# VHH binders against EKC/KEOPS complex subunit cgi121 (cgi121), part 25

Target 1, 174 residues: EKC/KEOPS complex subunit cgi121 (cgi121), of Schizosaccharomyces pombe (q9p7j3)
Amino acid sequence: MILPLFPETQVHVFVYENVSNCAAIHEQLISQNPIYDYAFLDAATILYKKQVYSAIIRALEDRRDEQMKTKTIHSEVILSLSPKTEISSAFRQFSMTKKSKNIVVVKIDSKLTEEEEFERLDKLVEGNRVEFSDEELQKLIDFKVLKKNYKLDPSTLENPLASILSSIALRGYS

## First folded at step 18 (VHH)

Design qo16 (from qn2 with Y105F T106N Y112H)
Fold by ESMFold2, fold request of step 19:
Order: C-alpha cells, then structure tokens, then sequence
Structure qo16 (fold): chain B 174 residues (1-174), chain A 123 residues (1-123)
C-alpha cells in the first residue's frame, strides 16, 4: 500500500492470530537480527486500522522532518502508537512480547508486493493470517489494555477512535 | 523507588584495568536491557555497551570493542563492565542505564539512570 502523502513509500500490514512462536520471534528482535526488520505489535493493543495507519504516518512525518527519536522506522512506529514520548514505555505497551498470541506486523519501505512480503513473513511467523480489518482487530483487542494505554475514560470507551487518534497526533504536546 | 548504583570507578594508569558494577533495584531487572554510557569532559554522553535482558546478546561501540566486556548477574540484579587496556580517552563519568526496549544504542530509549562513577585514565 502507498500512502498519498508518501508516494515513494510502500507499506504492508499483516495480522496473525494464534501465533505459536512469539517467544522465538522476540528472541530475534532483541538479538537485532536484520531478517526480522518489521514492527511486531501485540494485537491486544490495536483496535482500528486507522490506529496503525496514524502511527505509520506519524513515524514517516517524523522521519521526513528529521525528528525521529528511535533508530529505525519500525521502532518509530512502535513509539508513534504511544500518547507519551518515552520509548521504553511505548515498547512495553505496544510491542509483541514472548507471551503474545496475536500480532500486527508492519513493513515500511518494502520493495515487494503484498503477497511477496507475506510469503517472506510467513516463513518467520507460525500462526494464521487474518485480514487487516477493523472486524478482525476487534476480535483480538484487549479493552482493558486499550483503556490503560490511552487513558480512556468511561465516556469514550464505546467509541474511542477520536480519542486514540488525537493521542497519536498530539504526542508530546500534552 | 528505582535505583541504579554504580561503583568501581577510580584512577588507573594507561594499559590498566577496572571493573565497574551497577546494582539495580525498584524495577523488574529480568525484563530490562542494561547499558553503560559515558561522558568525557566537554563531550556529550555516548553509548559504550549494552546487554539484552536475557544476557545472551551484547553490543559495543567500536572504540571499546575487544577491550570492554559487559555482563549481568540475574541473581544479584547487577550489571558489570570489565574494562581492559584502558586509554586516556576512556576517561569519563560512566553511567548505568536500563530500558525495556531493544533500541540499545539510543540514549533516549533508557528510562532509568544511575548517578555515574568517575574513571580517570592517566598516561
């Protein structure tokens, strides 16, 4: 997929459920294995497609403007999901862990079609691919985690999209 | 209350060795990466070494590779830096730091910091 504001940047997003090897993937991330150069997110923290796209856009804007805080664009996506500016906390809140069961995987700057990137990723992830859609994401979300990560009050919990997107867009201004 | 307490600094002649230690408390040591940074007089703080939370993977800045060794002890909640073949340019205040992230070289990734221990290497 190509975002209108970033026409030269190809992005792919995949969702996997029932992943059996998150511990092995996590090991590869902490070892800095370049084959695993993706953003691996815990699906329990992601409710909307727009949540992910907003974080991707924010990360790309920060790269364009030379304002990135992290060392890679994929790490910047993880940070950009957070309403706070603390990198360690963002990783704790949103990254896949060794105990995760469902994941959202983002590839930025891909030179491959979606299906070619999927073929490569599918060799790394032992789980079931599902559609990247709000319908599938709603099945995987943990609302307790979502509420804590974005400090949602009861009045917004039924339709928290605007609050979440505002948190991503306004990070560092509150 | 989070604490990182460094020890082991001092004055050493060039070519000598020192071992720095950092005792950690007030957070879950076993899920954090640990690192050493240093600030030489008049310089910005720079990355020295990091070790993943498992202890299996270590990372070093080029100028210390082969001379410094980072290690951690999960039972004692400590991280250590063995510094061999010390040079005058290693003179700095050395800081222990902790992060949950694996953005190891990035000072901004570290959420917990010690007060530092001074190392002086004389010619």
Amino acid sequence: as target 1 above (174 residues)
Amino acid sequence: QVQLVESGGGLVQAGGSLRLSCAASGFTFSDHAMAWFRRAPGKEREFVAAIAYTGKYTFYTDSVKGRFTISRDHAKNTVSLQMNSLRPEDTAVYYCAATYAWDYFNERAYEHWGQGTRVTVSA
Scores: ipSAE 0.776, ipTM 0.904, lowest interface PAE 0.9, mean pLDDT 92
Fold by ESMFold2, fold request of step 19:
Structure qo16 (fold): chain B 174 residues (1-174), chain A 123 residues (1-123)
Amino acid sequence: as target 1 above (174 residues)
Amino acid sequence: QVQLVESGGGLVQAGGSLRLSCAASGFTFSDHAMAWFRRAPGKEREFVAAIAYTGKYTFYTDSVKGRFTISRDHAKNTVSLQMNSLRPEDTAVYYCAATYAWDYFNERAYEHWGQGTRVTVSA
C-alpha cells in the first residue's frame, strides 16, 4: 500500500494468530538478523487499523523531518505507537515478545508486492494469517493492556480511537 | 533504586590492557541488553559495545573490534569489557548502560546509566 503523503513508500501490514514460534522470531530480532527487518508488534496491543497506520505515518513524518529517535524505520513504528518518547518502554509495551501468541507485522519501504512480501514473511512466521481488519484485531486485543498503554478512562474505553490517535500524534505534549 | 556501578578504570600505557566491570542492581538484569559507551575529552558520548540479554550476541563499534570483548555474568549481574591493545584514542570516561530494546547502537535507547569510570591511555 501507498500512503498519500508518502507516495514513494510501499507499506505492507500482516496479522497472524496462533503463532507458535515467537521465541524463535524474537531470537532473530535480538541477533539483528536483516532477514527479520520488520516491525513485529504484539497484537494484544492493537485494536484498530488506524492505530497502526497512525504510528506508521508518525514514523515516516519523523524520518522525513530528520527527527527519528531510533535507528530503523521499523523500530520507529514501535516507538510511535507509544504516547511516551522512551524507546525501552515502548519496546516493552508494544513489541512482540517470546511469549506472544498473535502478532501484527509491518514492512515499510518494501520493494515487493503484498503477495511476494507475504511469501517471504510466511517462511518466518509459524501461524495463521488473518485479515488486517478491525474485526480480526478486536478478536486479538487485550483491553486491559490497551487501557494501561494509553491511560484510558472508562468513558473513552467505549470508543477509544480518538484518544489513541491523539496520543500517537501528540507524543510528549499531552 | 536502579544502580549501575562501573569499576576497573585507571591509567595504562599504550598497548596495555584493562578490564572494566559493571555491577547491576534494582532492575531485571536478565531481560536487558547491556552496553558500554564512552566520552572522550571534548567529544560526544559514543557507542563501544553491546551484548544481548541472552549473552549470545555481541556488537562492537569498528574501532574496537578485535581489541575489546564484552561479556556478562548472569549469576553476578555484571557486565564486563576486556580492553586489549589500548591506544591513546581510547582515553575516555566509560559508561555502562542497560535497555530492554534491541536498538543497541543507539544511546537514546538506554534507560539506565552508570556514573562512568575513567580510562587514560598514555603514549
Scores: ipSAE 0.771, ipTM 0.902, lowest interface PAE 0.9, mean pLDDT 92
Fold by ESMFold2, look of step 18:
Structure qo16 (fold): chain B 174 residues (1-174), chain A 123 residues (1-123)
Amino acid sequence: as target 1 above (174 residues)
Amino acid sequence: QVQLVESGGGLVQAGGSLRLSCAASGFTFSDHAMAWFRRAPGKEREFVAAIAYTGKYTFYTDSVKGRFTISRDHAKNTVSLQMNSLRPEDTAVYYCAATYAWDYFNERAYEHWGQGTRVTVSA
């Protein structure tokens, strides 16, 4: 996929449910294995496609403007999901952990088609691929986690999208 | 209250050794990567070494590889830096730091910092 504002940047997003090897993937991330250069997100923290695309766009804007705070574009996506500017907290809140069961995986600057990237990723992830859609994400979300991460109150929990997107867009302006 | 307390700094002649220690409290040490950074007089703070939360993976800036060894002790909640074959350019204040992230070389990733311990290496 090509985002209109970033026409030379190919992005792929995959969703896996019932992942059995998150501990092994996490080990590869902490060892700095370059084969695992993706953003691995805990699906329990992601309710909307737009949430992920907004974080990707924010990360790409920060790269374009030479304002990235993290070493890779994929770690910048993790930071960009957070309403806070603190990298360690963003990883704690949004990254896949050893205990995660469902994940969202983002690849930016891919040189591969979606199918080719999937075949590479599928060798790394032991789980069941599902569609990247609001319908599938809603089955995997943990609403308690979402509420805490974005400080949602009962009045916004009925339709929280605008509040979440505002938090992502306004990060660093206040 | 989070604390990182460095110790073991001092004055040593070139070719000598020092062992720095950092005691951690007030956060979950076992989930955090630990690192040492240093700031030489008039210079920006730079990465020296890091160790993953498991203790299995270590990372070093090029100028200290083979001379410095980072280690951690889960039972004591400490991280150490063994510094051998010290050179005058190793003179700096050394800071202990902690992060949940695995962006080890990036000082912006570290959420907890010590106040530093001074190391002076004389020619």
Scores: ipSAE 0.755, ipTM 0.898, lowest interface PAE 1.0, mean pLDDT 92
Fold by OpenDDE, fold request of step 19:
Structure qo16 (fold): chain B 174 residues (1-174), chain A 123 residues (1-123)
Amino acid sequence: as target 1 above (174 residues)
Amino acid sequence: QVQLVESGGGLVQAGGSLRLSCAASGFTFSDHAMAWFRRAPGKEREFVAAIAYTGKYTFYTDSVKGRFTISRDHAKNTVSLQMNSLRPEDTAVYYCAATYAWDYFNERAYEHWGQGTRVTVSA
């Protein structure tokens, strides 16, 4: 897909459930294997499509403005999901772990169609692809983790999306 | 309380060797990548070497490849830097650092830092 504010940047997002090889994928990530040049997110931490898009947009804006805090655009997406400025904390909060079962995979600067990218990624991920939708994400979310990551309380839980987006947009301005 | 305590620094002649050690405590050592950074006189801090939390993967800056070796001991919660064929340009304060992320070459990614140990290489 193409984001309106970044028409020259092709972005793809995929959701997998019941992934059996997260440990193997994680091993490749920590080895910095370029074949795994994606942002692998734990789906337990993602509630909305707009949450993911907001993080992507934030990362792209940081790149555009030469203000990236991480070395790669995909790690910047991970950082951009977090209300915290610490990279290590962001990875701890949102990045896929060896114990993850459901994941959201983001590809930025893809030169492939969505279908082609899927075929490539499907060789790396052993799981079931589901639709990237709020409905599917809501089935995979861990609300306890979500509340912790964004410090949601009874007042902010009245509109979780607004709170999450605000946290992403205003990171570093608290 | 998080602590990273470096040791092993000192004065050495060019061509000599030193082994730095860093003792970690106060955090989950086994899930953190460890790294060494250094700051030479009048220069900014720079990445030297990193080792993944599993100990299976190591990363080096180009100038130290083939001369330096990073390793870790999970039983002792230590990370070491074996420095061989030392050069005057290796003179610096060496810092031990820890990160949960795998953005190894990025100083900003590291959340814990030691106080550093001085290494001086004479010509």
Scores: ipSAE 0.918, ipTM 0.954, lowest interface PAE 0.5, mean pLDDT 96
Fold by OpenDDE, look of step 18:
Structure qo16 (fold): chain B 174 residues (1-174), chain A 123 residues (1-123)
Amino acid sequence: as target 1 above (174 residues)
Amino acid sequence: QVQLVESGGGLVQAGGSLRLSCAASGFTFSDHAMAWFRRAPGKEREFVAAIAYTGKYTFYTDSVKGRFTISRDHAKNTVSLQMNSLRPEDTAVYYCAATYAWDYFNERAYEHWGQGTRVTVSA
């Protein structure tokens, strides 16, 4: 996938449910294995495609403007999902954990087609790939976690997209 | 209340050794990577070493590789830095830090910091 604002950057997003080896994947991440150069997100924290895209775009903008707060573009995506400026908090809020069951995987600067990237990633993730869609994400979301992460209240919970996007966009400006 | 308390600093001759220790409390120690940073006089704080939350993986800045060893004790909630073959350029205030993230080399990733312990290496 090519984002209009970043035509030279290929991005792929994959969703996996019933992942059995999240602990093993997490072990590779904490070891900083370059083979696992992805943003591994807990699907329980993701409700919309636009939420993911917004974070990706912000991360790419930060990179473009040489304003990245993290070491890698993928870590920046994780940070960009958070309304908080603290990297540690963002990871706690949105990154895949050893206990995760469903995940969203983001690849930035891919040199492969979506299918090729899937084949590569499929060797790393032991789970079922599902469509990257709002419909599928809605099946995986934990609304308690969502509410906590974005401080949603009853007035915003019915349609939280605007609040989520605002939180992402205005991070650090409150 | 989160606390990171460093100890073990002091004056040592070049070629000597020191062991720094950091006692952590007030947060889930077992979920956090721990690290040591240092600030030399007139210089910016820099990464020295980190250890993953499992204790299985360690990371070092190039200048200390082979000389420094980071370790952690989950039972005691402590992280240590064994410093051997110390050099005058190792003179600095050493800080203990904690992060939930795995962006180990990034100072910004760490949410908890100690007050530091001074290490002075004389020529």
Scores: ipSAE 0.915, ipTM 0.953, lowest interface PAE 0.5, mean pLDDT 96
Fold by OpenDDE, fold request of step 19:
Structure qo16 (fold): chain B 174 residues (1-174), chain A 123 residues (1-123)
Amino acid sequence: as target 1 above (174 residues)
Amino acid sequence: QVQLVESGGGLVQAGGSLRLSCAASGFTFSDHAMAWFRRAPGKEREFVAAIAYTGKYTFYTDSVKGRFTISRDHAKNTVSLQMNSLRPEDTAVYYCAATYAWDYFNERAYEHWGQGTRVTVSA
């Protein structure tokens, strides 16, 4: 997928449920294996497609403006999901762990088609790919975690998308 | 409260060795990657070495590869830096740091810092 505001950047997003090898994936991440050059998110923390896209766009904007806070664009995506400015906090909030079951995988700067990228990623992830949609994400979300991550209250829960997007967009400005 | 307390710094001749140690408390040590940074006189702080929270993976800046070894002891909540074949350019204040992230080379990723221990390498 090509984002309108970033025509030179191809982005792919994949959702996996019932992943059996999250521990192994996480091990590769902490080892900084370049083959795992993705943003691996815990699906329990993602409710909307627009949440992911918003984070991606923010990360890309940061890169464009040479204002990245992390060393990689994928880490920047993780950071961009968070309302907090601390990188450790963002990872704690949104990055997959060894105990994750469902994951959202983001690839920035892909040179491959979506299917080609999937074939590559499918070799790394042992799980069931599902559609990247609000419907599927809604099945995987942990609302307790979501509410905690974005400090959602009864008022903001009336329109959680708006609150989440605002948190992402205005990180560091509030 | 979170504390990282470095020790082991001192004066050493070029070619000599030092072992730095950092004692961590006040946070879940086992969940955090640990690192050493250093700040030489008149220079910015730079990454030296990191070790994943499992202790299985280590990372080094190029200038110290083969000379420095980072290790950690989960039982004691300590991280160490064995520095061999020291050079004058290794002279710096060495800082211990902790991060939950795996953005190891990024100073900004580290949420806890020690006060530092001075290492001086004479020619």
Scores: ipSAE 0.920, ipTM 0.955, lowest interface PAE 0.5, mean pLDDT 96

Design qo17 (from qn2 with A33H Y105W T106N Y112H)
Fold by ESMFold2, look of step 18:
Structure qo17 (fold): chain B 174 residues (1-174), chain A 123 residues (1-123)
Amino acid sequence: as target 1 above (174 residues)
Amino acid sequence: QVQLVESGGGLVQAGGSLRLSCAASGFTFSDHHMAWFRRAPGKEREFVAAIAYTGKYTFYTDSVKGRFTISRDHAKNTVSLQMNSLRPEDTAVYYCAATYAWDYWNERAYEHWGQGTRVTVSA
């Protein structure tokens, strides 16, 4: 996929359910294995496609403006999901862990078609690919985690999209 | 409640060795990557070394590779920096730091910091 403001940047997003090897993937991430250069997110924290796209756009805007706070664009996506600027807490709240069961995987700056990137990623992830859609994401979300991560009260939890997108867009601005 | 307490700094001649230690408390040490940073007089704080929470992976800035060794002891909740073949350019305050994020080189990623221990390398 090509974002209108970033025409030279290919982005792919994949969703996997019932992943059996999150511990092995996590090991590869902490060892800095370049084959695993993706953003691996815990799907329990993701309710909407727009949540992910907004974080990707924020990360790309910060890269364009030389305002990135993390070392890679993929780690910047993880930070960009957070309403706060603390990198360690953003990773704790949104990244895939050893205990994750369902994941959202983002590749930015891909040189491959979606299906070619999927072929590579499918060798790394032992799980079932599902559609990147609001329907599938809503099956995988943990609303208690979502409420905690974005400080949603009962009224915003009933319709949380605007509050979540505002949190992503306004991070770091007062 | 969170504490990182460095020790082992001091004055040493060029070519000598020091071992820095950092005692951690008030957070889950076993889930955190640990690092050493340093600040030389008149310079910005820079990354020195990191060790993943498992103890299996270590990372070093180029200028210390082969001379410094980072290690951790899960039973004692400590991280150490063995510093050999010290040079005057290693003179700095050394800081212990902890993060959950595997953005090891990036000081902005570290959520917990010690107060620092001074290392002076002289003739």
Scores: ipSAE 0.756, ipTM 0.899, lowest interface PAE 1.0, mean pLDDT 92
Fold by OpenDDE, fold request of step 19:
Structure qo17 (fold): chain B 174 residues (1-174), chain A 123 residues (1-123)
Amino acid sequence: as target 1 above (174 residues)
Amino acid sequence: QVQLVESGGGLVQAGGSLRLSCAASGFTFSDHHMAWFRRAPGKEREFVAAIAYTGKYTFYTDSVKGRFTISRDHAKNTVSLQMNSLRPEDTAVYYCAATYAWDYWNERAYEHWGQGTRVTVSA
């Protein structure tokens, strides 16, 4: 996938359900294994494709403007999902854990086609790939977690997408 | 109330050793990665060492590799920094820090900080 405003940056997003080795993946992440150079998100915290895209775009913009708050673009994606400015909180809220079941995996600056990237990632993730779509994400979401992460209330729940996107876009401005 | 309290700093001669300790309270210690940072006189704070929440992985800045060892005690909620072969350039205030993020080298990633303990290494 190519984003219009970032034509030189190839991005891939994958969704896995029923992942059996999340603990192992998480171990690799905390060990800083370069083979796991992805943003591994807990699918329970993701409701919309646009939520992910918005975070990716925010991260890329931060990089472009040399305003990244994290050390890697993938960590910046995790941060960018959060309405909070605290990196630690963002990871707590959105990154996968050893107890995760379903994950969303983001690759930025890929040199591979989507298919090639999938083949590479499929060696790391033991689960079932599903379509990256709102429909599939809705099956994996934990609304309690979502509401907590974005402080959604009955009013904002009428249009949760708008609220989420606003939170992402306006992080640090409100 | 979150607290990180460093101890163990002091004056030591070059080539000597010190062991810093940090006692953590007020947050889930077992879920947090711990790190040591330091700020030398007239310099910015810099990363020294980090240890994953599992205790299985450690990370060091190049200048302290082979000399410093970071460890943690989950039962006591403490993180320690064993500093051997100390050099004058190691003189600094050493800070203990905690984070949920595996962005270990990034001081911005750490949400909790101690007050610091002073280490002075004489030539």
Scores: ipSAE 0.926, ipTM 0.955, lowest interface PAE 0.4, mean pLDDT 96
Fold by OpenDDE, fold request of step 19:
Order: C-alpha cells, then structure tokens, then sequence
Structure qo17 (fold): chain B 174 residues (1-174), chain A 123 residues (1-123)
C-alpha cells in the first residue's frame, strides 16, 4: 500500500481474528524483540479503515516534521490513534493486550510486497487473516470501548467517523 | 491518589553502594512498567533503568550497566535500584516512574512520577 502523501513509504495493514497467541506476542513486544517491529493494535478499538490510515498519516507527518513523541514509528501510530497526548494512555487504549483476540497489525517502511510481508507476519501470529475492510472491522469492534476511547456521545455517534478523525487530527489542540 | 515515594538516597563515598526504593500506590502496579530516571546538577533528566511489568526484562543506560540492578516486588508494590561501585558522576536526584507503554527510554512515555530522592557521591 502506498499513501498519496507519502509515496516513498510502503505501508501494510493486516487484520487477524481469533488469535490464540496474543500473550506470547505481547511478551515479545515488552522484551523489545526487533522481529516484532509492527504496531499491534486491539481490533476491538478500531471501527474504520480511515481511522487506521489517519493514525498512520499522523505518525508519518510527525516523523517528517521531526515531532515524534515516541521512539518508534509504530509506537507513534499507537499514539496517533488516541485523542489524548499521553503515550501511556494511548497504549492502554489502543495497543494489543495479552487478552486480545482480534488484532490489527500495521507495518511501516516495509521493503517487502504485501504478500511477502504477510508470509513473514504469519509466522508470528497464530490466527485467521481477514480482509482489511470496514465490514470486517465492524464485526470485531467493541462499541463500549470505542465510545470511551473517543468520548463519543449521542450527538457525535450520528457521525462517528467524523468525530474519530477530528479527534486524531486535533490531538493536542483542544 | 497516585503516589510514587522514593527512599534510600543519601551521601556515599565513591566506590560505595546505595539501594533506592520506590513505593507505588493508587494505580495498578502489576500492569505497569517501572523505571528510574535521574537529573544531575545542570543536566537534563536521563534514563537510568527500567523493568517490565512481568519483572522478566530489564533495561539499562550504558553508563550504569554492570553496576546498577533494577528489581521489583509485586507483593509490596515496590521497585528498587541497587547501585554499586558508585561514581561522582552518579550524583543526581533519582526519580521513580511508571508507564503502561513499552517505550522504556522515553521519559514522555511515563504517566506517574515520584518526587525524587537525592544521591550524592563524594570523590
């Protein structure tokens, strides 16, 4: 995948359901194993493709502008999903946990084709790959968690995409 | 109310040892990574050591490797820093910090901070 604003940066996004080894993956992340250089997100917190794309774009913009708040671009993607500026809170809200069942995996700066990257990632994740689409994401979402993460109320729920994108874009400008 | 309370600081001769302790309360200690930072006179705060929430993984800045050891006690909700072979350049206020993120070296990642304990190493 190539983003129009960042044509030189390859990005791949994968969705897995019924993942059995999230605890093992989480151990590798906290150990900072470089083989797990991805953004592992809890799918329960993701409702739209555009939500993920917006976070990726925000992270890439931060890197471009030398304004990253985290050490890695993948951590920055996690932060970029959050309407809050606190990194710890962003991880708590959006990152995969040892109890997660469904995940969204983002790879930035890939040197591989999508298929090659999938083959690599498939060795790490024990689950079923599904299509990265709004339809599939909507099957995995926890609306209670989503509402909490973005402070959605009855008025903003009329257009949740707009609210989420605004939250991502305007982080730090409240 | 979140609290991180450091203790164990003091004056020590070069080559000596100190053991710092941090008592945590008011948040879920068991799911937070813990770290020590320090601020020397006239310098910016710097990372010293971190320990994952499981206690299985530890991380150190290069200048303290082999001399300092970070550990945690889940039963007591404490994190400790054993400092051996202390040097004058280790003189600083040492801060305990907590984070949910595995961005260990990044002070911005930490959401809870103690008030610090002063360590002075004389030549």
Amino acid sequence: as target 1 above (174 residues)
Amino acid sequence: QVQLVESGGGLVQAGGSLRLSCAASGFTFSDHHMAWFRRAPGKEREFVAAIAYTGKYTFYTDSVKGRFTISRDHAKNTVSLQMNSLRPEDTAVYYCAATYAWDYWNERAYEHWGQGTRVTVSA
Scores: ipSAE 0.926, ipTM 0.955, lowest interface PAE 0.4, mean pLDDT 96
Fold by ESMFold2, fold request of step 19:
Structure qo17 (fold): chain B 174 residues (1-174), chain A 123 residues (1-123)
Amino acid sequence: as target 1 above (174 residues)
Amino acid sequence: QVQLVESGGGLVQAGGSLRLSCAASGFTFSDHHMAWFRRAPGKEREFVAAIAYTGKYTFYTDSVKGRFTISRDHAKNTVSLQMNSLRPEDTAVYYCAATYAWDYWNERAYEHWGQGTRVTVSA
């Protein structure tokens, strides 16, 4: 997929459920294995497609404007999901952990078709690919985690999308 | 209260060795990657070495590879930097730092910092 404002940038997003090897993937991330250069997100933190796209757009805008805070575009996506500017906290709250069961995987600057990227990723992830859709994401979300990450009270949880997107767009303006 | 307390700095002759230590408290040490950064006179703080929370993976800036060794002791909640074959350009204040993020080279990724320990290497 190509975003209108970033015509040279190919992006792919994949969702996996019932992933059995998150601990092994985590080891590869902390070892800096370049084959694992993706944003691996815990699906328990993602309710909407727009949540992920907004984080991707924010990361790309910051890269365009030479305002990135992290060293890779994929780590910048992780930070961009957070309402706060603290990199360590964003990784703790949104990244896949050893204990994760379901994940959302983002590849930015892909030189591959979606099918080709999937073939590569599928060799790394032991789980079942599902559609990247609001319908599938809502089956994987943990609302307690979502509420905590975005500081949503019960009334906000009735329509959380606007609050979440505002948090992503306005981060750093406090 | 989160604390990182460095020790082991001092004056050392070129070619000598020094071991820095950093004692950690007030946070979950076993979940954090640890690093050493340094600030030489008139320069920006720069990355020196990092060690993943497991102790299995280490990373070094090029100028210290083969001379410096980072290690951690989970039982004592400490991280150490063994500095061999010291050179005058290693003169700096050395800082211990901790992060959950595996963006090791990035100073901005580190959420906990020590106050620093001074290392001076004479010609």
Scores: ipSAE 0.759, ipTM 0.899, lowest interface PAE 1.0, mean pLDDT 92
Fold by OpenDDE, look of step 18:
Structure qo17 (fold): chain B 174 residues (1-174), chain A 123 residues (1-123)
Amino acid sequence: as target 1 above (174 residues)
Amino acid sequence: QVQLVESGGGLVQAGGSLRLSCAASGFTFSDHHMAWFRRAPGKEREFVAAIAYTGKYTFYTDSVKGRFTISRDHAKNTVSLQMNSLRPEDTAVYYCAATYAWDYWNERAYEHWGQGTRVTVSA
């Protein structure tokens, strides 16, 4: 997929449920295995496609403006999901853990088609691919975690998207 | 209360060895990656070494590879830096740091810091 604001950057997003090898994937990430050059997110923390896209766009903007706070664009995506500026906190809040069951995987700067990227990623992830949609994400979300991550209250729970997007967009501006 | 307390610094001659230790408390040590950074006089703080929370993976800046060894003890909540073949350019205040993120080389990724221990290597 090509984002309108970044026509030269190809982005792919995949959702997996019932992943059996998150611990193994996590091990590869902490080992800094370049084969796992993705943003692996805990699906329990993701409610909307726009949430993911907003984080991606924020990360890409940071890169464009040479304002990245993290080493890699993928880690920047993780940071960009967070309303907090602390990288460690963002990873704690949104990154896949060894205990994760469902994940959202983001690839930035892909040189492959979506199908080709899927084939590549499918070798790394042992789970069921589902559609990247709000409907599917809604099935995987942990609202307790979501509420905690974005400090949602009863007044914002009716339309959490606006609050989430604002948190992402305004991170570091409050 | 989060605390990282470094120890083991001191004066040593070039070619000598020191072992730094950092005692961690107030957070889940077993979930955090640990690292050593250093700040030499007149220079910015720089990454020295990191060790994953599992203890299985270690990372080093190029200038210390083969000379420094980072290790951790989960039972004692400590991280150590064995420094061998020390050089004058290793003179710095050494800081212990902790992070949940695996952005090991990035100073900004670390949420907890010690006060530092001074290492001076004489020529």
Scores: ipSAE 0.891, ipTM 0.934, lowest interface PAE 0.5, mean pLDDT 96
Fold by ESMFold2, fold request of step 19:
Structure qo17 (fold): chain B 174 residues (1-174), chain A 123 residues (1-123)
Amino acid sequence: as target 1 above (174 residues)
Amino acid sequence: QVQLVESGGGLVQAGGSLRLSCAASGFTFSDHHMAWFRRAPGKEREFVAAIAYTGKYTFYTDSVKGRFTISRDHAKNTVSLQMNSLRPEDTAVYYCAATYAWDYWNERAYEHWGQGTRVTVSA
């Protein structure tokens, strides 16, 4: 996919449900295996496509402006989902864990077509790919986690998109 | 109360050894990656070594590879840095730090810090 402000940056987003090997993937991430250079997110924290795209855009803007806080663009996506700038907490709140069941996987700066990237990723993830869509994401979200991560009250939980996107866009300004 | 307490610093001659220890309390040690950073006189704090929360993966800045060994003890909630073949360039205050993120080299990723222990290596 092509993001309007970043026309030369190829981005792919995949969603997997019922993933059986998150512990093995996590082991590869903490060992710094470069084959696993993706952002692995816990789908329990993601309700909207726009939530993911807003985090990707924020990460790319910070890279462009030389304001990245993390060492890779994929780790910057994880941070960018957070309303705060604390890296350790962002990883705890949004990244895939050993116990995750469903995941959203982001690849930025891909040199591959979506199908080629999927074939590579499918060798790493033991689960069922589903469409990256608001319909599928809504089936995988944990609303208690969403409320906690974005400090939502009951009225914003009924229409949380604007509040979530504002949190991502305004991170670090107040 | 989160606390990281370093010990084991001191004065040592070049070629000597020291073992630094860091005792952790007030947070879940078993899910945190641990690291040592150091600040030499007049310089910025820099990464020295890290160990994943499992104890299985270690990372070192190039200048200490083969001389320093990081380890952790889950039962005692401690992380240690064995420093062998010390050089005057290793003179610094050494800080232990903890993070959940696997961005090991990045000082900004660490949420808990000790007060530091001084290591002085004389020629």
Scores: ipSAE 0.797, ipTM 0.914, lowest interface PAE 0.8, mean pLDDT 92

